# VH-VL binders against q0aze0, part 384

Target 1, 268 residues: q0aze0
Amino acid sequence: MKIILVNNRFKENTEKKAQEIAGQLSALNVEVIIDNGLDEPYAGTVDFIMVLGGDGTMLRAARRYGQRAIPVLGVNMGTVGFLSNIEINELAEYLPLILREEYSLEARMMLEVAVFQQQSLLTRVFCLNELLLRSNSPRMLSFALEISGQKLEPYRGDGLIVSTTTGSTAYSLSAGGPIADPQLDAFIVTPVASHIINKRPLVVSPEREISLHLLEEREAIIGIDGQIKMDFGAENRVLIKRAPHPLLMVNLKAKPFFTSIDRSLQRQ
Key: E = the ipSAE of ESMFold2; O = the ipSAE of OpenDDE; V2 = 0.75 times the mean of E and O plus 0.25 times the DockQ between their complexes.

## First folded at step 18 (VH-VL)

Design HH20 (framework fv_inotuzumab; at its last look DockQ between E and O 0.73; V2 from the best seeds 0.00; counts 0 for: germline match VH .562 < .625)
Fold by ESMFold2, look of step 18:
Structure HH20 (fold): chain C 268 residues (1-268), chain A 123 residues (1-123), chain B 112 residues (1-112)
Amino acid sequence: as target 1 above (268 residues)
Amino acid sequence: EVQLVQSGAEVKKPGASVKVSCKASGYTFDDYAIHWVRQAPGQGLEWIGGINTYDSDTYYRRKFQGRVTMTADTSTSTVYMELSSLRSEDTAVYYCARDESYFDYLSGTFDYWGQGTLVTVSS
Amino acid sequence: DVQVTQSPSSLSASVGDRVTITCRSSQSLVYSEGNTYLSWYLHKPGKAPQLLIYDVSRRFSGVPDRFSGSGSGTDFTLTISSLQPEDFATYYCLQATHFPLTFGQGTKVEIK
């Protein structure tokens, strides 16, 4: 059995725990690949992914491995979050179930994001939470949104968020979008500081294709999961679709989403 | 109008502690981590550590681990750095700086800085 | 700790000169998905540092276009295409790919 153990580059405690867990698994003849983000993603076949960290660490794992249909377990290292299933101090208790593959899976929709320059594909990335289009200057953006070829009235403001339901508690929430049940598949389209009052958040079928482009020359940025930034200008267009595969999240312990909303968003 | 306003200069004896505040305004407090950077006389910039206000996780440079404590008070949008067991080489200007956070993820880019707080440790 | 070394440690220049400052890291600063967390700061006595460039080459909002950043891997450059009177300062690079975060030792740009 081969697993990837994903950790956070800033959290010294995750590094120490990663080494301990790798040692335990190696003693059970489980091959462990540690992914701290400094090397290219492991290219070979993998049976399981364990994420040691918070939601930001899970997002990196999802972008790297989410399209491979590999079970992914979030292990909380003492931070608040929506994407962990068990706490680190519970891992020894659940390890036998993990090794026997005695767990259920929860599918989480991902975005496929394709950025074009003119008509040429520049890059394709996958995303668990959201794409953010935002101004990279004090000036507002003027941009066009198309949904399955249907052109909406132009937008003017600081930007736009295209989110999954999983991402509804991230930037989309801060911009006034709804909290969505992560078991639903949908796009949530949330304007950021729109100067056009009739631009309300939209909930859109996951079968739609969403396209964005600027209507004026402006310095803009596309952000992916708050961790990847790409320049975006008048010669660019982005196309957003449901990704071919969902992230397969391991469920070992019941995590009541609705009662956790305030706890996870409460200040510390 | 993003501002980070730090508490005033401090004079301390060796072995004492100092607590410097950094009050944030003009932005959403929980969207940014706060880092602390110091500059001793004649020296360059030195990163001390940071606190992610989203979850109050702290990240300390090892040389300060055990002597530094960073806390955040969301009700006042204020971060505190306390440095204990002071010695003369801790004499420096201490800056707070913000770093955009996304959950537990930090890029380590310091876009806005406080005005600095001089801490003098003299025997 | 990852060592970050700036060159030169100081230089003298005149208004209008093209200035280049290099920053060399003891390890690659390339992180996941190609993210490279190298930033440049300007620091004047009695003032707070100011962000100039982040992610190697991205100019911070409001920074004049005479400032540019380039490089990859372990070798990075800040360029000031035409030095202005307000640009006499000490410049620092910062790497944040590796824990702990480390600054270069600084490059003092002085009037000739």
Scores: ipSAE 0.739, ipTM 0.881, lowest interface PAE 1.3, mean pLDDT 90
Fold by OpenDDE, look of step 18:
Structure HH20 (fold): chain C 268 residues (1-268), chain A 123 residues (1-123), chain B 112 residues (1-112)
Amino acid sequence: as target 1 above (268 residues)
Amino acid sequence: EVQLVQSGAEVKKPGASVKVSCKASGYTFDDYAIHWVRQAPGQGLEWIGGINTYDSDTYYRRKFQGRVTMTADTSTSTVYMELSSLRSEDTAVYYCARDESYFDYLSGTFDYWGQGTLVTVSS
Amino acid sequence: DVQVTQSPSSLSASVGDRVTITCRSSQSLVYSEGNTYLSWYLHKPGKAPQLLIYDVSRRFSGVPDRFSGSGSGTDFTLTISSLQPEDFATYYCLQATHFPLTFGQGTKVEIK
């Protein structure tokens, strides 16, 4: 068995814990690779990924490894969120199950985000939460939204969020988007400070494709999962579709989603 | 408008503690982390540590571990930095600075700063 | 700790001059997905530091276009294409790729 441990660069305790866990696993004849983000993703075959940290760390792991259909376990280390399944102090208890591959998997839809400059692909990223288009100035953006070839009326506002159902409890929620069941596959398109009063979020079928481009020469930014930023101008377009593979989240312990909604709302 | 307003200058004796506040306004408080940076006389900027207001998780430079405590009060949108066992070399202007955060992710880019708080440690 | 060294420590220049400040790290600052957490700050005595450039080359909102950042890996540069009177200050680079966060020692830009 080969396991990747993903930790957080800002949290020394996650690195330390990763080293400890690596030692323990090695003693059990398990090969371990630690991913602290400083190296390229491990390209070899792995059987399991443990994410040590919070939701942000999970998002990074998802972007790096989600397309490889590897079970990913979120192990919470002193933070709050929706993507961790067990606490670090519970790992010892569940480790035998992990090693025996006795766990359930929950498939979470991911986004495939492709950013183009004219006809050239600049980058392609798979992400778990959302794509954000936002203004890089105090001025509103004018941008076109197209869904499966259907051109909507131009949007005017600070920006737009295209989120998965997993991401519905993240930035989309703060922008007034609906809370979605993570077991549902769908796009959530949430306006950010729209010029149109009462502009409603859209729930879009995962079978559709979403495209965005600016209608004016303005500076904008594309944000992915709050961690990746890139400049976005009039010469650029973004195409969003369902990723070909979902993230396979390991479910070792029951973690009711809907009972935690009130807590999430209190943080907004 | 984003603003970070710090508490006033402090004069302390060696061995004492100082607690500096940083009140944030003009943005959603728990969407950003707050870091503390100091500058001693004739020296450069030195990172002390940071706190993620989202989950109150703290990140301290090892040099200050055991002496520094950072806390966040969401009700007042205020972050505190307490430094204990003060030494003469702790004399510096202390700055709070905002850092974009997303869950447990920090960008490490300080886009807005407080005006600074002079802390003087003298016998 | 990752060491960040700025060059020069100080320089004298005139209004209109092109000014270049370099920042070298002891380790690569490239992180996951190509992110490089290197930023530049302007600091005047008695004032709060100000963000100029982040992510190596991104100009912060409101920062004049005479400021630009470049570099990769371990070597980074801040360039002021035409120095203005308000630009006389101390400049710092900051790396946030590695824990702990570390500043360069600073570069003081003085009037010639």
Scores: ipSAE 0.796, ipTM 0.916, lowest interface PAE 0.7, mean pLDDT 94
ESMFold2 (binder alone), look of step 18: mean pLDDT 91; pTM 0.946

Design HH21 (framework fv_inotuzumab; at its last look DockQ between E and O 0.70; V2 from the best seeds 0.79)
Fold by OpenDDE, look of step 18:
Structure HH21 (fold): chain C 268 residues (1-268), chain A 123 residues (1-123), chain B 112 residues (1-112)
Amino acid sequence: as target 1 above (268 residues)
Amino acid sequence: EVQLVQSGAEVKKPGASVKVSCKASGYTFDDYAIHWVRQAPGQGLEWIGGINTYSGDTYYRRKFQGRVTMTADTSTSTVYMELSSLRSEDTAVYYCARDESYFDYLSGTFDYWGQGTLVTVSS
Amino acid sequence: DVQVTQSPSSLSASVGDRVTITCRSSQSLVYSEGNTYLSWYLHKPGKAPQLLIYDVSRRFSGVPDRFSGSGSGTDFTLTISSLQPEDFATYYCLQATHFPLTFGQGTKVEIK
């Protein structure tokens, strides 16, 4: 068995714990790779990914490894979030199950985000939460939203969020988007400070494609999962699709989603 | 408008403690981390540490570990930095600075700063 | 700790001059999907530092176009295309890819 441990480079205790866990696993003849983000993603075949930290760390792991259809376990280390399944102090208890592959999996839809310069692909990223288009100035953006070839009326506002159902409790929620059941596959398109009063979020089928581009010469930024930023101008296009593979989240312990949303609601 | 307003100047004796506050306004408090940076006379900027207001996680430079404590009060949108066992070398202007955060992720980019707090340590 | 070295430590220039400040790190500042956490700050005595450039080359809101950032890996540059009177200050680069966060020692830009 080969396991990747993903830790938070800025959270020192996660690195230390990763080393400890690596030692323990090695003693059990498990090959371990530690990913602290400073190196390229491990390219070899692995059987399991363990994320040590919070939701941000999970998002990074998802972007790096989610397309590889590898079970990913979130191990919470002292933070609050929706993506961790067990606590670090519970790891010892569940480790035998992990090693025996006795766990269930929950598939979470991811986004495939492609950014273009004219017809040239600049980058393609798979992400678990959302794509954010926002103004890089105090001025509003004017941008076009197209869904499966259907051109909507131009949007005017600070920006737009395209989120998965998993991401519904993140930036989309702050912008007034609905809370979605993470067991659903759907896009949530949430306007950010729209010029149109009461402009409602859209819930869009995962079978559709979403495209965005600016209608004027303005500077904007694309944000992905709050961690990746890209300049976005009039010559750029972004295409959003359902990722070909979902993130396979390991479920070792029951964690009811709807009873945990109060934390997010209280933050708003 | 984003603002970070720090507490006033402090004069302390060696061995004492100082607690500087940084009140944030104009944005969602727990969507951003707060870092502390100081500048001693004639010296450059030095990162002390930071606190993730969302998770409460703290990140301290090793040289300050054991002497520095950062806390956040969400009810008042205020972050505190307490430095104990003060030394003359701790004399500096202390700044708080905002850092974009996303859950347990920090960008390490300080986009807004407090006005600074002079802490003087003298016998 | 990752060492961040700025060059020069100080320079004298006139209004209208092109000014270039370099920042070199002891290790690559590339992280994860290619993120590079290198930012530049302007600091005047008695004032708070202010962000100029982040993520190597992104200009912060309100920062004049004369400021630009470039570089990759371990070598980074801040360029002021045409120095203005208000630009005389000390400039710092900051790396946040590696823990702990570390500033360069600063570059003081003085009037010639």
Scores: ipSAE 0.829, ipTM 0.925, lowest interface PAE 0.6, mean pLDDT 94
Fold by ESMFold2, look of step 18:
Structure HH21 (fold): chain C 268 residues (1-268), chain A 123 residues (1-123), chain B 112 residues (1-112)
Amino acid sequence: as target 1 above (268 residues)
Amino acid sequence: EVQLVQSGAEVKKPGASVKVSCKASGYTFDDYAIHWVRQAPGQGLEWIGGINTYSGDTYYRRKFQGRVTMTADTSTSTVYMELSSLRSEDTAVYYCARDESYFDYLSGTFDYWGQGTLVTVSS
Amino acid sequence: DVQVTQSPSSLSASVGDRVTITCRSSQSLVYSEGNTYLSWYLHKPGKAPQLLIYDVSRRFSGVPDRFSGSGSGTDFTLTISSLQPEDFATYYCLQATHFPLTFGQGTKVEIK
C-alpha cells in the first residue's frame, strides 16, 4: 500500500509530525511519500492520500491529486475546518480502518480552469474552492460573463468569484454568496463589489461552461483557491468547467455539516 | 485604510521580558497572519516568527524557540509578541507585518507594516 | 536555512540612474504549481518597510512603474529604471518558499 502525506511548508512541527507518521506507517509495511510542495507531485500509483493540516493544505492536495480518483483524508492538526475529518490524535484509532479500506467516500466537485491568450492555451489548472477574478489597481474592472455561450449584461466592479459548493463557505461567502450544501454540484457566481445594482449571485448547473474576459484594458489577477495567482489582461479569456473527476474525500468519522456551520464560521 | 499600530519603545534589563503589541485596523483581522521582524543596530532585517490569526497557529524561527510567544486577540484585533530572557543582542527595532492567509495557507508576503517598536536591553 | 545573498551590499547613484540589485538563493525558490515566493522591500531609517514586488515580478498596488522584478529559480533582480530622490534607501529581498523565512542582507542605495 502506498500513501502520500501532504503537509504545510511553513510549520516546522508539521514536518516533524509527518516524518513520525511516515515511520509508523513504514513499520506496518506501508510505503510513504511526503509531499510538502517542493517536489513535483508523485506520478506513480497511490492508494490513499493523507492531508496533515487545515483546509488550505487540503486545497493544494486537491489541485495536485484530485483528478486521480484517490481517496483523500483530512487530518486536523489544530483548528477544525470544513475539509478535515479526524483529529491527529485519533489517527492511531482509525488507522486499521484506513488499511482495510473500511470507510465511505464523499465526492466534491472541482473546477477545471483554462486560461487563454488570444487563441492560445496558456495554462490549465484545477480548483476545489473558487476562481477569483479581481482588479489589480484602484480602478474597477469592466468584464463580460458568458454562460454556455449566453452573454450576460456587462459587469463593473472589483471582480467576480466562480465557486464550487465546497467553496461557498470561503471567499464567496464573504462577498455575499450563499452557503451551499457541499453534496450539491453547482457553480456559485458571486460578484465582488458590483456597481451594477441587478448583479446578484447566481447558482448555475455544473454542466454549463463559464467564460470571462475583460471589456477594456485593465490590470487584473485570477486567483485559484487563494493560493495561485495569474496575471489577466484584455488579451486573455478564462474558461471554467466542471473537472472530469471530483475530489474523493474519505469519511471515517461522522461530521454533520449543518450542525457544524456556526462552529466553523464563528469569528475567533 | 489598513493600519498596524505598535506599542511604544521599551527599555529592559538583561534577563527580563518584553511584550510588544500590534493593533490592526481597516481590514478583516482573520484574513491575514501577522509576522514579527526585527532590525538590530547596523544589521539587516531578521524574521522572528508569525501567527496565523485564523487558526492561532504559531511559527517561530528556531533561534527564538523557547524565548518567544505570539498571541492574537480577535476581539481587539491585536497581536502580541513576548520575548523573554533578554540579552544585549536583542536590542532592535521590532516590526509587525501582515501576510495574506487563506485558512492555514500563508503567502509569506508582507504588504503592510507597523511603525516599529524600539526595544533597548541595557544593564 | 536557505541563504539569500544580495549584491551589491551598497552602491552610490545619482537621480535618474538605472539601478539593479541582485538576490541569489542557495536553493530554488520554486514551489508547488510554480509559485515562487520572493519579494522585495524598501526601508528608510525611521520608517516602516514598504513592499515593492512580490511573486518575483508582481508590483504591489501603488508602486511606481520604475520598479520591476525579474528572475527565476535561484537568481532574482530588482531594477529601478530611473532613480528618484525618494528611492535612496536600503532594499531587501525575502524568500518565503522555505521555512524559516529569510531576508537578504540588504543593499543600501546612497546619493553620489
Scores: ipSAE 0.798, ipTM 0.904, lowest interface PAE 1.1, mean pLDDT 90
ESMFold2 (binder alone), look of step 18: mean pLDDT 91; pTM 0.943

Design HH22 (framework fv_inotuzumab; at its last look DockQ between E and O 0.69; V2 from the best seeds 0.75)
Fold by ESMFold2, look of step 18:
Structure HH22 (fold): chain C 268 residues (1-268), chain A 123 residues (1-123), chain B 112 residues (1-112)
Amino acid sequence: as target 1 above (268 residues)
Amino acid sequence: EVQLVQSGAEVKKPGASVKVSCKASGYTFDDYAIHWVRQAPGQGLEWIGGINTYTGDTYYRRKFQGRVTMTADTSTSTVYMELSSLRSEDTAVYYCARDESYFDYLSGTFDYWGQGTLVTVSS
Amino acid sequence: DVQVTQSPSSLSASVGDRVTITCRSSQSLVYSEGNTYLSWYLHKPGKAPQLLIYEVSRRFSGVPDRFSGSGSGTDFTLTISSLQPEDFATYYCLQATHFPLTFGQGTKVEIK
């Protein structure tokens, strides 16, 4: 069995814990690849991914490995997140179930994001929480949103968020979007500081294609999962679709979504 | 308007402790980590550590491990750094600085800084 | 620890001059998806440091366009295209790709 162990670059204790777990797994004839983000993603066949950290660490794992249909387990190292399933101190208890593949999987929709320049594909990335289009200057944006070729009235404001239901509790929520049950597949389209009074958040079928482009020359940025930034100008457009494969999250321990949002919302 | 306002200058004897506060305003406190950076006389900037206000995680440079404690009080939007077992080489201006966080992710970019707190350790 | 070395340690310049400061890291600063956590700050005595450039080349909000950053891997530069009176200060680079976070030793830009 080969496992990728994903950890966070900023926490030395997480690195030490990853090495300890790798040692334990090796003693059980499990081959371990540690991914701290400094090397290229492991390209070979793996059976399981274990994420040591919070939701931010899970987002990196999802972007790197989410399209490979590999089970991913979130292991919480502290504060309860929306994407972790078990706590680090429970890992020994659940390890036998992991090794015997005695767990269920929960599918979480991902975004496929394609950025173009003058009809040419520049890059394609995957995203678990959201794409954020935002101004990169003091000036607001004027931009077009198209949903399956249907052009909405132009937007004016600081930007727009296109979120999965998983991302509904992240930037989309702060911008006034609804909390969505992650069991639902949908896009949530949330304006950021819109100057147009009737631009409300939209909930959109996951089968739609969403297109964004600027209507005038402005410096903008596309943000992916709050961690990746790409320049975006009037010569660009971005297409957003449901990704070909969902993230397959391992479920070993029931953590009801609605009790989790109560705790997390207390901080905002 | 983003502001980080630090507590006033301190004079301490070797072996004592100091606790410096950093009060944040003008932004959502839990969206940013707070780091501490110092500058001793005639020296450059030195990173001490930080605290992720969302997760509560702390990050300490090894040379300060065991002597530094960072805490956050979300009800007052204030971060504290306590440095114990003070030595004369701890004489420095101590700055707090904020770093955008996204859950447990930190970029390590310090966009806004406090005004600095002079800590003098002298017999 | 990753060492970051700035060059030069100091320089003298006049208003209107072009200034280039380099920052060399002992290890690559490239992280996942190509993100490179290298930032530049200016610092005047008695004042807080101020962010100029982050992620190698991105200007922080409100920073004049005379400031630019470039580089990749281990070698990075800050360029000030035309010095202004307010630019005489000490400049620091910071790497945050590797723990612990480390500053360069600083470059003092003085008026002739």
Scores: ipSAE 0.786, ipTM 0.900, lowest interface PAE 1.0, mean pLDDT 90
Fold by OpenDDE, look of step 18:
Structure HH22 (fold): chain C 268 residues (1-268), chain A 123 residues (1-123), chain B 112 residues (1-112)
Amino acid sequence: as target 1 above (268 residues)
Amino acid sequence: EVQLVQSGAEVKKPGASVKVSCKASGYTFDDYAIHWVRQAPGQGLEWIGGINTYTGDTYYRRKFQGRVTMTADTSTSTVYMELSSLRSEDTAVYYCARDESYFDYLSGTFDYWGQGTLVTVSS
Amino acid sequence: DVQVTQSPSSLSASVGDRVTITCRSSQSLVYSEGNTYLSWYLHKPGKAPQLLIYEVSRRFSGVPDRFSGSGSGTDFTLTISSLQPEDFATYYCLQATHFPLTFGQGTKVEIK
């Protein structure tokens, strides 16, 4: 068995813990790779991924390894979030189950985000939470939204969020988007400070494709999961579709989603 | 408008402690981390540490570990930096700075700064 | 700690001059997924530092287009295409790819 430990290099406790866990696993004849910010994702075959940290770390792990259909376990290390399944102090208890592959998996839809310059692909990213298009100035953006070839009325505002249902409790929520069941596959399209009063978010079928481009010469930014930034101009377009593979989140411990909604709202 | 407003100048004796505040406004407080940077006379900028206002996690430079404590009060949108066992070498202007954050992720880009707080340590 | 060496320490220039400041890190500043956390700041005495460039080449909102950033890996450059009177200040680079965050020593741009 080979396991990747993904940690946050700026959180020393996660690094230290990763090393400790690696030692323990090695003693059990498990091969361990620690990803604390490798330039490139580990390219070898892996059987299991443990994420040590919070939701941000999970998002990074998802972007890097999610497309490989590898079970990913979120191990919370004293932070707030929705994506961790167990606490670090529970890991010892569940480790035998992990090693025996006695766990359930929850499939979470991911986004496939493709950014183009004219006809050339600049980048393609798989992400778990959301794509954000926002203005890089105090001025509003004018941009076109197309859904499966259907052209909507031009949007004017600070930006737009295209989120998964997993991401519904992240930035989309702050922008007034609906809370979605993470077991549901759907796009959530949430306007950010729309010029149109009461502009409503859209819930879109995962079978559809979403396209965005600017209608004027303005500087904008594409944000992915709050961690990747890319300049976005009039020459660019973004195509969003359902990723071909979902993130396989390990479910070792029951974690009720809806009972945490009130807590989430309290923080908004 | 994003603003970081720091507390006023402090004069302390060696061995004492100082607590500087940084009040944030114009944005969602817990969507951003706050870092502290200082500049001693005739010296460059030096990173002290930071606090993630969402997670509560703190990040201290080893040089200051054991002497620095950063806290955040979400109810007042204020971050505090306390430095103990002050030395003459701690005389500096201390700045708070905002950093984009997403959950436990920090970008390390300081887009807005406080006006600075002079801390003088002298016998 | 990652060492960040900024050069030159100081330079004299005139309004209209092209100014180039360099930062070199002891390790690559490329982080996961190609992110490079190198930023540039302008600092005047008695005032708060100001962000100019972040992630190597992205200009912060409101920053004039005469400021540009470039580089990769361990070598980075801030360029002022045509120095203006308000640009006389001390400039700092900051790496945030590696813990702890570290600034360059600074470059003082003085009037010639």
Scores: ipSAE 0.763, ipTM 0.910, lowest interface PAE 0.7, mean pLDDT 94
ESMFold2 (binder alone), look of step 18: mean pLDDT 91; pTM 0.947

